# Designs tried in a protein design chat: VH-VL binders against ER membrane protein complex subunit 8/9 homolog. Part 2

Target 1, 192 residues: ER membrane protein complex subunit 8/9 homolog, of Dictyostelium discoideum (Social amoeba) (q55fm0)
Amino acid sequence: MNNNISITTEALSKAHLHSFKHHASSVNGILLGKADKNSILITDIIPLFHTQTLLPMFEVAMIQIEKYCRDNNIDMVGYYHSNQCIANELEPEPIAKKIADRLNNELNNMCFLMISKIEVNRPSGLVSIDKVGSDWLKNRKTLITIDTTSNSEDINEILKRNLQNIKESQIYDFEEYLSNPTRDWLNKSLVL

## First folded at step 3 (VH-VL; framework fv_zilovertamab)

Design b2 (from z13 with heavy chain T30E)
Fold by ESMFold2-Fast, scan of step 3:
Structure b2 (fold): chain C 192 residues (1-192), chain A 122 residues (1-122), chain B 107 residues (1-107)
Amino acid sequence: as target 1 above (192 residues)
Amino acid sequence: QVQLQESGPGLVKPSQTLSLTCTVSGYTFEDYYIHWVRQAPGQGLEWMGSINPSGGSTSYNQKFKDRLTISKDTSKNQVVLTMTNMDPVDTATYYCARGPYLWGEGRYFDYWGHGTLVTVSS
Amino acid sequence: DIVMTQTPLSLPVTPGEPASISCRASQSVSSNLAWYQQKPGQAPRLLIYGASTRATGIPPRFSGSGYGTDFTLTINNIESEDAAYYFCQQYNNWPYTFGEGTKVEIK
């Protein structure tokens, strides 16, 4: 995969907060933005599941997201996943690979990102997963660039502030929406 | 009525850049993908690439990726194909075609332009 | 890339008789298969999508069947106007690929 991947500070913060909210389980969601032949810019994310991905409900969520995308001049450009087990945090789970295959066949120009620890040598906390043959493997050399044009604040400071304000409790995913239709799983009103 | 119309030069010299425009009418531009498909004389159909009418994300057949760019102008209901470094083997009829947008509907082509023959010769 | 193989490549038919064209995929494409008709000098015309769903305006003499790797386009009571090339297309996996085409000729 030779794509340059950039993610906005706000989209990155949402993805990490989704993971923090459900630190004891796996989480996943859809990346939104624009994909070009050599680059993908992620400007938003939509959280999906935090315990188990129900494939029929995943299909329903995809249809709803496409309608949202059409109305908002934005595209689905990828998938994010966070594993429950820290010992294998960067190895995609079987369900993650299945979803990535489904998305790749539908979109064909997409990225697959695993959520990991933010470190000096991994400033976004994200790791790219590339399709190699029939499998999905870590590509640790692909650095995810943080797009700071709309917010130049350091991601660590943003996450620190948002966790202090318990903002992770205000982010909702599609699974929570299925249990309570009043939940804004598109998170349009969330301010980070 | 749904209509797609290709326009551009019928003759391109080797090493030059091809630019073709697809103009659509009779439906809402944002509701459907636009694809480019070509057919060399006496040969089969070959999918080249597509553009998402919403955000403008593009997808290319790897065979053409290094030379091909697809872009859109929503205000004009147009999609433009640009291909660099044309070669005589690129001589073909070039079609734009409309495909479903929504998840799960598939990427088949329900309406096609009339096609434009591009000959690459010195 | 998924390879689509059509048989036969040429099919002479007599008006009023049925015609059958086969399309085989190198790996499963589920029901994500379309059929197109192309007459000389014209753009392709969608006949069938989703393996068996007729496109709008397509006469009922055209039908499609199959799932996975084996697909068939059937034309019952073939008309003289049905002389054309016929192509299958898979849209299950990127990149989307077409069969080589079958030429249906009136004998």
Scores: ipSAE 0.725, ipTM 0.867, lowest interface PAE 0.8, mean pLDDT 88

Design b20 (from z13 with heavy chain S54R)
Fold by ESMFold2-Fast, scan of step 3:
Structure b20 (fold): chain C 192 residues (1-192), chain A 122 residues (1-122), chain B 107 residues (1-107)
Amino acid sequence: as target 1 above (192 residues)
Amino acid sequence: QVQLQESGPGLVKPSQTLSLTCTVSGYTFTDYYIHWVRQAPGQGLEWMGSINPRGGSTSYNQKFKDRLTISKDTSKNQVVLTMTNMDPVDTATYYCARGPYLWGEGRYFDYWGHGTLVTVSS
Amino acid sequence: DIVMTQTPLSLPVTPGEPASISCRASQSVSSNLAWYQQKPGQAPRLLIYGASTRATGIPPRFSGSGYGTDFTLTINNIESEDAAYYFCQQYNNWPYTFGEGTKVEIK
């Protein structure tokens, strides 16, 4: 596990927009960037599912993301998840833990982030989940920093503008791509 | 043909830093992980860490994490292992090894360098 | 960490006879298990991966079997050149771990 996680404003915006687009359901996706000794820098995200994750389809998505990583010299560095149930929003669902185990064994040095509401004491809206023995448990000690190097605008202002422009309707996930191959689930053309 | 070759000092004094270079040829550098595995004289094999050939992400065995750094230079087809604060118990043959990159292929080691013996002694 | 236990640690065999080496994992590793051969002064050589898939160039006398926690490497009709150490390695869980090795000696 990493002690320090940084995510760019652009990547963070995409993750929250994916969650906003499917506010009444669980969503998940892959974090892209670079993992080092005690830190992970997340520079992009790839949205995956918004209803249920079928493991065979997850495997297909991983193979496709591997091709993207090849073309962009970027690595898969983690997983994000947002629960459908508000009452236990930060506790990883069983499927999320299963996916995290699969990714951890393949990637080794990775992070697992739960998406929640942005608050004063949680400015990114993200909570780190650590592997403890055979289980995955919340770790509120892990520092999650917003990397403003490429865009210094406040995340709340970015999200307000993007929601006002209905940008959440323009972000696509892999599940939407499976039902309509014209959907750009890599979101290369999305401007936030 | 696929070749991996380790190079570096054969002798290191206690408390000094070790630097080993793995040079690869005969395949596309960015298509395979490079791992470092060591073997103390008369002992078994121990996985130390690896580097992702594309983005450069690294993974370390927790035993070595505080002392070990792995880096790459794609232009030279080289991976460098740096380990600080060497101790006599770190005396071992150090191997670099190639592993599959693709999702689901597994993290086994299909080609190995010949190994370089590093003796830590005053 | 997953502990890999090999038995026996030393295996004297006569040429032409079969040799079997066992590897046991402290928890299930599915089929994510590899076998390596190492001769004195040489680097390890991959024999088997995925518990039973023979690596390129490896003679058919080498075979692997098993799933979960119990694995076997079998060398049928052993030849004198097969005198070496043999190691198993799991890659189901990070960090990847090796067995302590089995020394196969030709009588």
Scores: ipSAE 0.695, ipTM 0.870, lowest interface PAE 1.0, mean pLDDT 89

Design b21 (from z13 with heavy chain S54A)
Fold by ESMFold2-Fast, scan of step 3:
Structure b21 (fold): chain C 192 residues (1-192), chain A 122 residues (1-122), chain B 107 residues (1-107)
Amino acid sequence: as target 1 above (192 residues)
Amino acid sequence: QVQLQESGPGLVKPSQTLSLTCTVSGYTFTDYYIHWVRQAPGQGLEWMGSINPAGGSTSYNQKFKDRLTISKDTSKNQVVLTMTNMDPVDTATYYCARGPYLWGEGRYFDYWGHGTLVTVSS
Amino acid sequence: DIVMTQTPLSLPVTPGEPASISCRASQSVSSNLAWYQQKPGQAPRLLIYGASTRATGIPPRFSGSGYGTDFTLTINNIESEDAAYYFCQQYNNWPYTFGEGTKVEIK
């Protein structure tokens, strides 16, 4: 795993809106950006599921995401997950570990981030999960920095405004697309 | 016709930095990963690392990670390998090789450059 | 790292005979196994991928089989042009690893 992870305010906002839209469920998605030797920069995210991850459909989603990435000069660089239950909220669920293993085999250089539902000392609300032996374990020593180069506005103010404007209702995930193909799960027109 | 061609110095002194360029033609650059594989004289093949053709994300064999950097220039259809602090044990033929991009296709190497011999000696 | 072991390391063959090369992985690689041919002074050439799929332009006398840890490359009715080194490669786990190579030599 990398020690230096950075995420833009736009990408972080999308991840939190996905989690907030489905606050009573587990959610997950793919992190997009660029992974280098010592750092990963996350500049976008694509939401996937909000109830159950169906692995065959996950495989289909990965192919679609890679086609999008190829056309947009961006890479898959990781995975995010938020647990339904507050108890052990940062411990990856079995399905999350299975997905992380699958992604790690395909990408090698990637990050795995859990979204916290509890107030913490860090403004990102994200915790890094690293592969230790054959398991995935919380690593509190990994720094996750918010990249403000494209937007210097405070992430908490951005999220507050987006929630006041009910932007969580405008973000769609792949699971919603499976139920209604008119839903843009790549969220190309979403403005935060 | 798909072609990959390595270029760079054939001789490097110990402690110097190696820079090799892989130029590709005959296909769309962003459709395939580019990998670097080396072969010491009379020895087997060793995977060094790769670069994603879309965004430029890299993966390295841990053996080389501290010394190796792979980068790309899509406008020139080129991938560059840079390796610092060369040692006589790094004497080898260096190949760039093309691998499938899409999820689930696997990372075998369907086309290889002709290879360039890099000798590390004083 | 997954270790790939090839047997035999040297295989003298008479033209027209079949040749078989074995490749064993230290842990399962499913069907994510490729075979390459390398002639002296040349780059490797892909023969087989996915354990058993022939690459474009490869003659039908070349075939691959196996799954998990045990794999075989078979060359039926070997020709003089088939004298070369043959390498297996797993691409199931990072880092990708190769076998030591088998030298096929025409008697």
Scores: ipSAE 0.777, ipTM 0.886, lowest interface PAE 0.5, mean pLDDT 88

Design b22 (from z13 with heavy chain G55S)
Fold by ESMFold2-Fast, scan of step 3:
Structure b22 (fold): chain C 192 residues (1-192), chain A 122 residues (1-122), chain B 107 residues (1-107)
Amino acid sequence: as target 1 above (192 residues)
Amino acid sequence: QVQLQESGPGLVKPSQTLSLTCTVSGYTFTDYYIHWVRQAPGQGLEWMGSINPSSGSTSYNQKFKDRLTISKDTSKNQVVLTMTNMDPVDTATYYCARGPYLWGEGRYFDYWGHGTLVTVSS
Amino acid sequence: DIVMTQTPLSLPVTPGEPASISCRASQSVSSNLAWYQQKPGQAPRLLIYGASTRATGIPPRFSGSGYGTDFTLTINNIESEDAAYYFCQQYNNWPYTFGEGTKVEIK
């Protein structure tokens, strides 16, 4: 990941809400958008798992997401992960590294982002993870920029409002879809 | 019948910009990646980059990243390769090739254009 | 980058005999390997993908095998029309890389 990475306010909000909904467990998902020579723009996210990633089901989810991407002129451009343990919040868990390896083999120019707390020096709350040799390590030099073109409202205010309205309960992931096929894990009707 | 056809100048002077067009027919343009692969005379094949014709997203071999741009025109079923600052060592036959996009299917090239020889000299 | 090494670089064969070409990757590429045929003045033609799956229209005398780092393309009962260069290609890691090629020539 040595690309310039930007994420829309809506996509960023969805990722944080997925993490908040399952604050006591790890979560993960796919970043959607466009990749070019030196940049990745993330415009949406698809939540995947919130307890255990089953790799065969992950493969099924990837096929469905790719079909969606073709129909909507958008690409899978990366992966996000949030750890269940606060003490090792930014260190990718073994399963996260395994998924990142799998995605890195299929996706050219992908990014891997860990979800963290929003701070002045980390306005998106996201930390980039880069492949170094055979391992995945934090890269604090990569700044994740928030794209405010479609919504200029501050992300902190959006998250505050959405949490007060319990919007995290309305976001569904692929794991919830596996137990109840009526759940829209693409979250097309979700309004934040 | 799936067909890919490259077109562009056969001669480019050193320091000039190369522009090649790949026109495709016989299938849905947005269903497959288009790749560019070159072959210097008497040498092996070298992957340069690719484009997703649906989204316009591109991927480049790091070796060419600073000089290479791949773009598309969906209305014409065309992919364009633009490469700046051409050098005599860039003399090669340039191919466009079609590849699968489906997850797990792979990035091999099932159909190729006939290739266009680009000579960089004089 | 993954380096692909082909052996032999030149293979003279008599019609009707079998021919085998080896391809070795500098690190594991699983089964993500393709083979191409290129005749003089022509574009490459896909023969095999996924290490062992024959592409559409490819005669059954062509077969591929291998996994990981060692791969083989076999041509049984070789015909005069099979005189060509043969290239392996890995697609496990970016950038995708090709072997240097094997020239199969009919004696």
Scores: ipSAE 0.527, ipTM 0.812, lowest interface PAE 1.9, mean pLDDT 88

Design b23 (from z13 with heavy chain G55A)
Fold by ESMFold2-Fast, scan of step 3:
Structure b23 (fold): chain C 192 residues (1-192), chain A 122 residues (1-122), chain B 107 residues (1-107)
Amino acid sequence: as target 1 above (192 residues)
Amino acid sequence: QVQLQESGPGLVKPSQTLSLTCTVSGYTFTDYYIHWVRQAPGQGLEWMGSINPSAGSTSYNQKFKDRLTISKDTSKNQVVLTMTNMDPVDTATYYCARGPYLWGEGRYFDYWGHGTLVTVSS
Amino acid sequence: DIVMTQTPLSLPVTPGEPASISCRASQSVSSNLAWYQQKPGQAPRLLIYGASTRATGIPPRFSGSGYGTDFTLTINNIESEDAAYYFCQQYNNWPYTFGEGTKVEIK
């Protein structure tokens, strides 16, 4: 992918809270926003799984997310993943590559971001994964910027406050919805 | 009745910019992707790019990426193709076509505009 | 890019006979294949998608089959109005690509 990637503080906060809530597990989800030929702007995220990704359930979630996108003037623009294992934490797991291939064929123009659990001193804590031949490889040269237009506060301060307020307990993913349908996995009312 | 209609100039000089508009009717604009496909005289079909009707995300064939821009105006039910630095080899009939916006269906083209011939010559 | 190869490029047929057109992909496209009909001076018309599903309004004499790399469009009991170019299209991988076309001529 040859895109400049921007992510809002709110979307970035949600992704990190999902990862923090399930710090001992792999997590994943869908990036929402808008993509053009030279850039992708991520303005929201939808958390999906925090244990094993079951592909049939992933397909069900994607149908629901696409309906949401049509109704809310927002597009699916990519995928995020965070590894459980700290060894090679930024190398995408086999399941992550399989999901990225599925999404890439559907979206044609998308980004794939790995969330670092140990590189929190970097501005976003994110690393881009690009498709090279038939494989997905990390590319640290891909620019990922934080869009502060809606909130100029430093992301680290936002995350500290959200963790102090135990906001990670208020974010729900699709897997939690499958176990309890009262959970709002689209997190429409969550304020960070 | 679903209709797609292309409009724009039939003649463009080399190095000039092409602008074509696709106007759609007979369905909800935000429910389907719009694609641009061209066909050079006596040759096959070539996919150029597409636009998502929701937020306006675009996808381009790498061959055209540097010169091609696709945009939309939801209030007018229109999609616009802009291509810079036209060359005689770009002479073709340009079509807009409607594709599914439904997970798992893929991108085939169920309705096409009538096409507009664009000749690039001095 | 996936290359789509059609055979034959020209197919003369007599009314009432069956006609078959083949399309081969350079790598697997699963069932993500469509067929279009194009008459001179007209836009393409969708016939088949998903390799074998007929589009709305398409007569049952048109049928598609195949999976992976080898696909066939069959026109049973061909009519004079079926004289046209026929194109296959893969939509499994970006960029989407078309075959070079088959001209069906009624003799």
Scores: ipSAE 0.715, ipTM 0.867, lowest interface PAE 0.9, mean pLDDT 88

Design b24 (from z13 with heavy chain G56D)
Fold by ESMFold2-Fast, scan of step 3:
Structure b24 (fold): chain C 192 residues (1-192), chain A 122 residues (1-122), chain B 107 residues (1-107)
Amino acid sequence: as target 1 above (192 residues)
Amino acid sequence: QVQLQESGPGLVKPSQTLSLTCTVSGYTFTDYYIHWVRQAPGQGLEWMGSINPSGDSTSYNQKFKDRLTISKDTSKNQVVLTMTNMDPVDTATYYCARGPYLWGEGRYFDYWGHGTLVTVSS
Amino acid sequence: DIVMTQTPLSLPVTPGEPASISCRASQSVSSNLAWYQQKPGQAPRLLIYGASTRATGIPPRFSGSGYGTDFTLTINNIESEDAAYYFCQQYNNWPYTFGEGTKVEIK
């Protein structure tokens, strides 16, 4: 899907905090929200892995996320990934492309977003990746905007405050849940 | 008993808008996708689009994207297909069909409505 | 779009004989393939999904096989009630696509 993509400040904050919590590792997760034929609005995220993606466990997570979506009137609309490597931060790793193919085949329409540093030229810190033939390549034409309707605070200020309050330690992903089932990987109680 | 039932006009004039309703019963409406598939007389099946009734997401075959809208009314267990600017080549039997929702179950069609023939002619 | 090609398009069969219909995808669809039966004036009926899993209520004389690009629907010991069109459908890639259909005729 190479249409306009919007993400709420809350969802964007969660994704970046997941990445900050595991700054020395690759991370990934599922984007939740609503999609129509021209646009995608991302309103939440579910963090998945922070070291190595185990494909059988990814399948189990997807089943649980679809049930969560059904119960909460929200859809899976895409995938996010952050590379560990400083060089080629925005080039999808082989596992990311494999996951994107799997998701694309199930969801029909989805977005694939790489997470990197927030910069003047990249105010959300996100870059769209589109399927071109059999490969996944950066799409410089896809506009990714921050939806400030529910929270007009600058994303850099939100992240600064949450990092100062060590909120990244309160975000749990599915990999942490596999190690300790008491972890709320859906982050229903997380307040940012 | 799972049932899907299409309803709408059997005759549409060229350039008019088609509206078809699919009413479902016998299962939980939000547990399955609803798809629209058409079949021109003597021809094969053509997938048009689908809606996720729990999340409002829609998917359209690119061929119909500019003319087709699929919507839902959860309180009535109904899915509505709206297609603008009908042409004689759109003459076909239109089916709604149920598909699995859950990850890994696939997007095949396990129950179909009886179909409704829509003729586009002056 | 993935193109689904069925062979043969017409298959005359004598009752009691086996019938086989082939479906070829223009690119791999893994096992994400379904088969449908359609009798004149009726809606399609799901026979097989996941390439080889029989749908509820489908007689065991119907079986499916294949993976990737080449798939087969087999009807063992064909009965007169099996006279119908048969369609394959891939659901590996959006948009979902169907084969042209095979007309099975009883001689």
Scores: ipSAE 0.310, ipTM 0.734, lowest interface PAE 2.6, mean pLDDT 87

Design b25 (from z13 with heavy chain G56S)
Fold by ESMFold2-Fast, scan of step 3:
Structure b25 (fold): chain C 192 residues (1-192), chain A 122 residues (1-122), chain B 107 residues (1-107)
Amino acid sequence: as target 1 above (192 residues)
Amino acid sequence: QVQLQESGPGLVKPSQTLSLTCTVSGYTFTDYYIHWVRQAPGQGLEWMGSINPSGSSTSYNQKFKDRLTISKDTSKNQVVLTMTNMDPVDTATYYCARGPYLWGEGRYFDYWGHGTLVTVSS
Amino acid sequence: DIVMTQTPLSLPVTPGEPASISCRASQSVSSNLAWYQQKPGQAPRLLIYGASTRATGIPPRFSGSGYGTDFTLTINNIESEDAAYYFCQQYNNWPYTFGEGTKVEIK
């Protein structure tokens, strides 16, 4: 069934900054928020990996994220991915499909979003990927809306300001946390 | 000590709405999923849907999605199943069941309510 | 949807004999497989989860085995009280699906 997907300005900014920080690599992460049968609201994101996703490390991250979600009345509602090769930027890589299958089996109703270029007809820069049979295929008809309730500033202006202030250097993913446990993989102290 | 108990009408007319309540006791209500599973007379088990520990997320079997709503009242330790437009083929024993929440634990059902028979007939 | 097929659908056994019930999934479910017992007029009771882990309070005469698509529930030294329906359930893929059930009868 079709879901209406919306994402807060803060969550969207974090996802794009993660992708920009590792522009030469594939990146991925978990979308957090609330979901019902007809809609998904994404209010935060947890950046995961920027090199190779190893399934055992992914499993460790999922255990930690689910504990966080339980304690903070928030849910895992989906997955985001950005391809290294921009020649096929909307086609999920094999590892992305594998992760999406694993998540879909645990979460049932989830969204899978590819990070792409922000455009007039794609204001969030996100493209929905749907499960069709045993495969995952892009669906450009699903519009992802930006929830500006907490911050009415234009996403393009927010990203320009944050990039000028080199804020992408201050966003940390779970992979960086595994290498240095002092890194805040929840990014709660990050001011955007 | 863990107990789940379904309650609701035993008889429903075609086209009416069914409302069933699952009341739980003996554990921390917000640590587990609650699932609804039904069984037609002499038939197998059919998973209908679930609600997560916090009550903020629901999952439904596509067969029931357009008719089924599951909600949670944590102050009463209750989960409510609402299903619209009942039909004679919906005659079944309806169970609520508890499931693990944490990643990797699986989505099996460790404790079940006693079940409540709902007959849909004119 | 993953289809779960149980064999046999009816299994008459004599007390003291071992009994085996098979469950086959239409695609791999890894070890994400549970078994339930249901006696007449009662709710299902969890016996096994994770293909081979016994649930709390379940006697050791019940054991599960298998991985991928082929699973077996074994009841060693069956007792009269084990007369019941037995169902397998996969929880690897949404929606969760059950086998059609096996009726174990004492004769």
Scores: ipSAE 0.325, ipTM 0.734, lowest interface PAE 2.5, mean pLDDT 86

Design b26 (from z13 with heavy chain G56E)
Fold by ESMFold2-Fast, scan of step 3:
Structure b26 (fold): chain C 192 residues (1-192), chain A 122 residues (1-122), chain B 107 residues (1-107)
Amino acid sequence: as target 1 above (192 residues)
Amino acid sequence: QVQLQESGPGLVKPSQTLSLTCTVSGYTFTDYYIHWVRQAPGQGLEWMGSINPSGESTSYNQKFKDRLTISKDTSKNQVVLTMTNMDPVDTATYYCARGPYLWGEGRYFDYWGHGTLVTVSS
Amino acid sequence: DIVMTQTPLSLPVTPGEPASISCRASQSVSSNLAWYQQKPGQAPRLLIYGASTRATGIPPRFSGSGYGTDFTLTINNIESEDAAYYFCQQYNNWPYTFGEGTKVEIK
């Protein structure tokens, strides 16, 4: 939809670090925050997968995320996806569209964001994807702004410092948790 | 035990706005979704929308999206349905109902309010 | 939207007889189906969810079965207290939709 979308510097940093950690593959995750009829504010993200997403595993993750949201007074407000393939890197993959359909059935007024490289003309590195008929297509009119209220530092400087400190190695997704239950996939202890 | 109770006007004029309040007791307000379901006289049930009281997220049946707003007041354990531009075809008994959380488990309604009849006429 | 079709719309039964109500979905809803009872002047009451799980406090004479598109609510040894409308509801796809209802009448 043509909603105003804002994302905090912390949430944006986590999403990009997830993508950097798995640069050779696609990644995805859930956007958390608050939404009303006209706007969405994303304040956190939960990384999910970095290989092929199987819908049954996704369903298990969603049950746990819903419980986390209830306990922490925060809502699921959308989905992010990153293609690492050079060809059509901003076009949602078939699995991403299937997940977006599933989420759209459960969440009203959700957003779907594709992660790309931060550029001068794309300061957040995010592109909005809207449902048009039965398909999901890029929406170049949807404004995605960085909410700097809690941290006014430039996103490029934050990412540069965090990559210098190899912080992407400290972000864990749900898939890594399934392989090793000691991994904190909610990333509560992560300091960026 | 668990109780849900609707309150609001029994009569609304065409083109006016309806406001109904659902007050809940007997459980933790933020642990369950609250849904609104209506039933026209002699007709079946129609799901209108829901709210997650632990957050701000709402879901609306697309049929009502342009007219319907659901909001909450956590300090009063209340959910409010607001619907604009009422028409005689909106005459119905309006229910609030409690639904469980949990992705994948489903959105069925385990407890219902008594219902409130809203008649739309001049 | 998924359309839910109930048959029969009216079901007269004699006390002690079994009663069965069918619900058909226009597309698969897996096991995400609930049944409700509504007596005149009252709110609906949950009987069954997940196609076959009885809600708390519901007598064992009520049972549900089915998967996909075809579902059945069965009331064994029907009692006079069971005279009511019965509705099925799918919660597999948004928006959630209900059947048109079946009126169970005691002869």
Scores: ipSAE 0.017, ipTM 0.595, lowest interface PAE 5.4, mean pLDDT 85

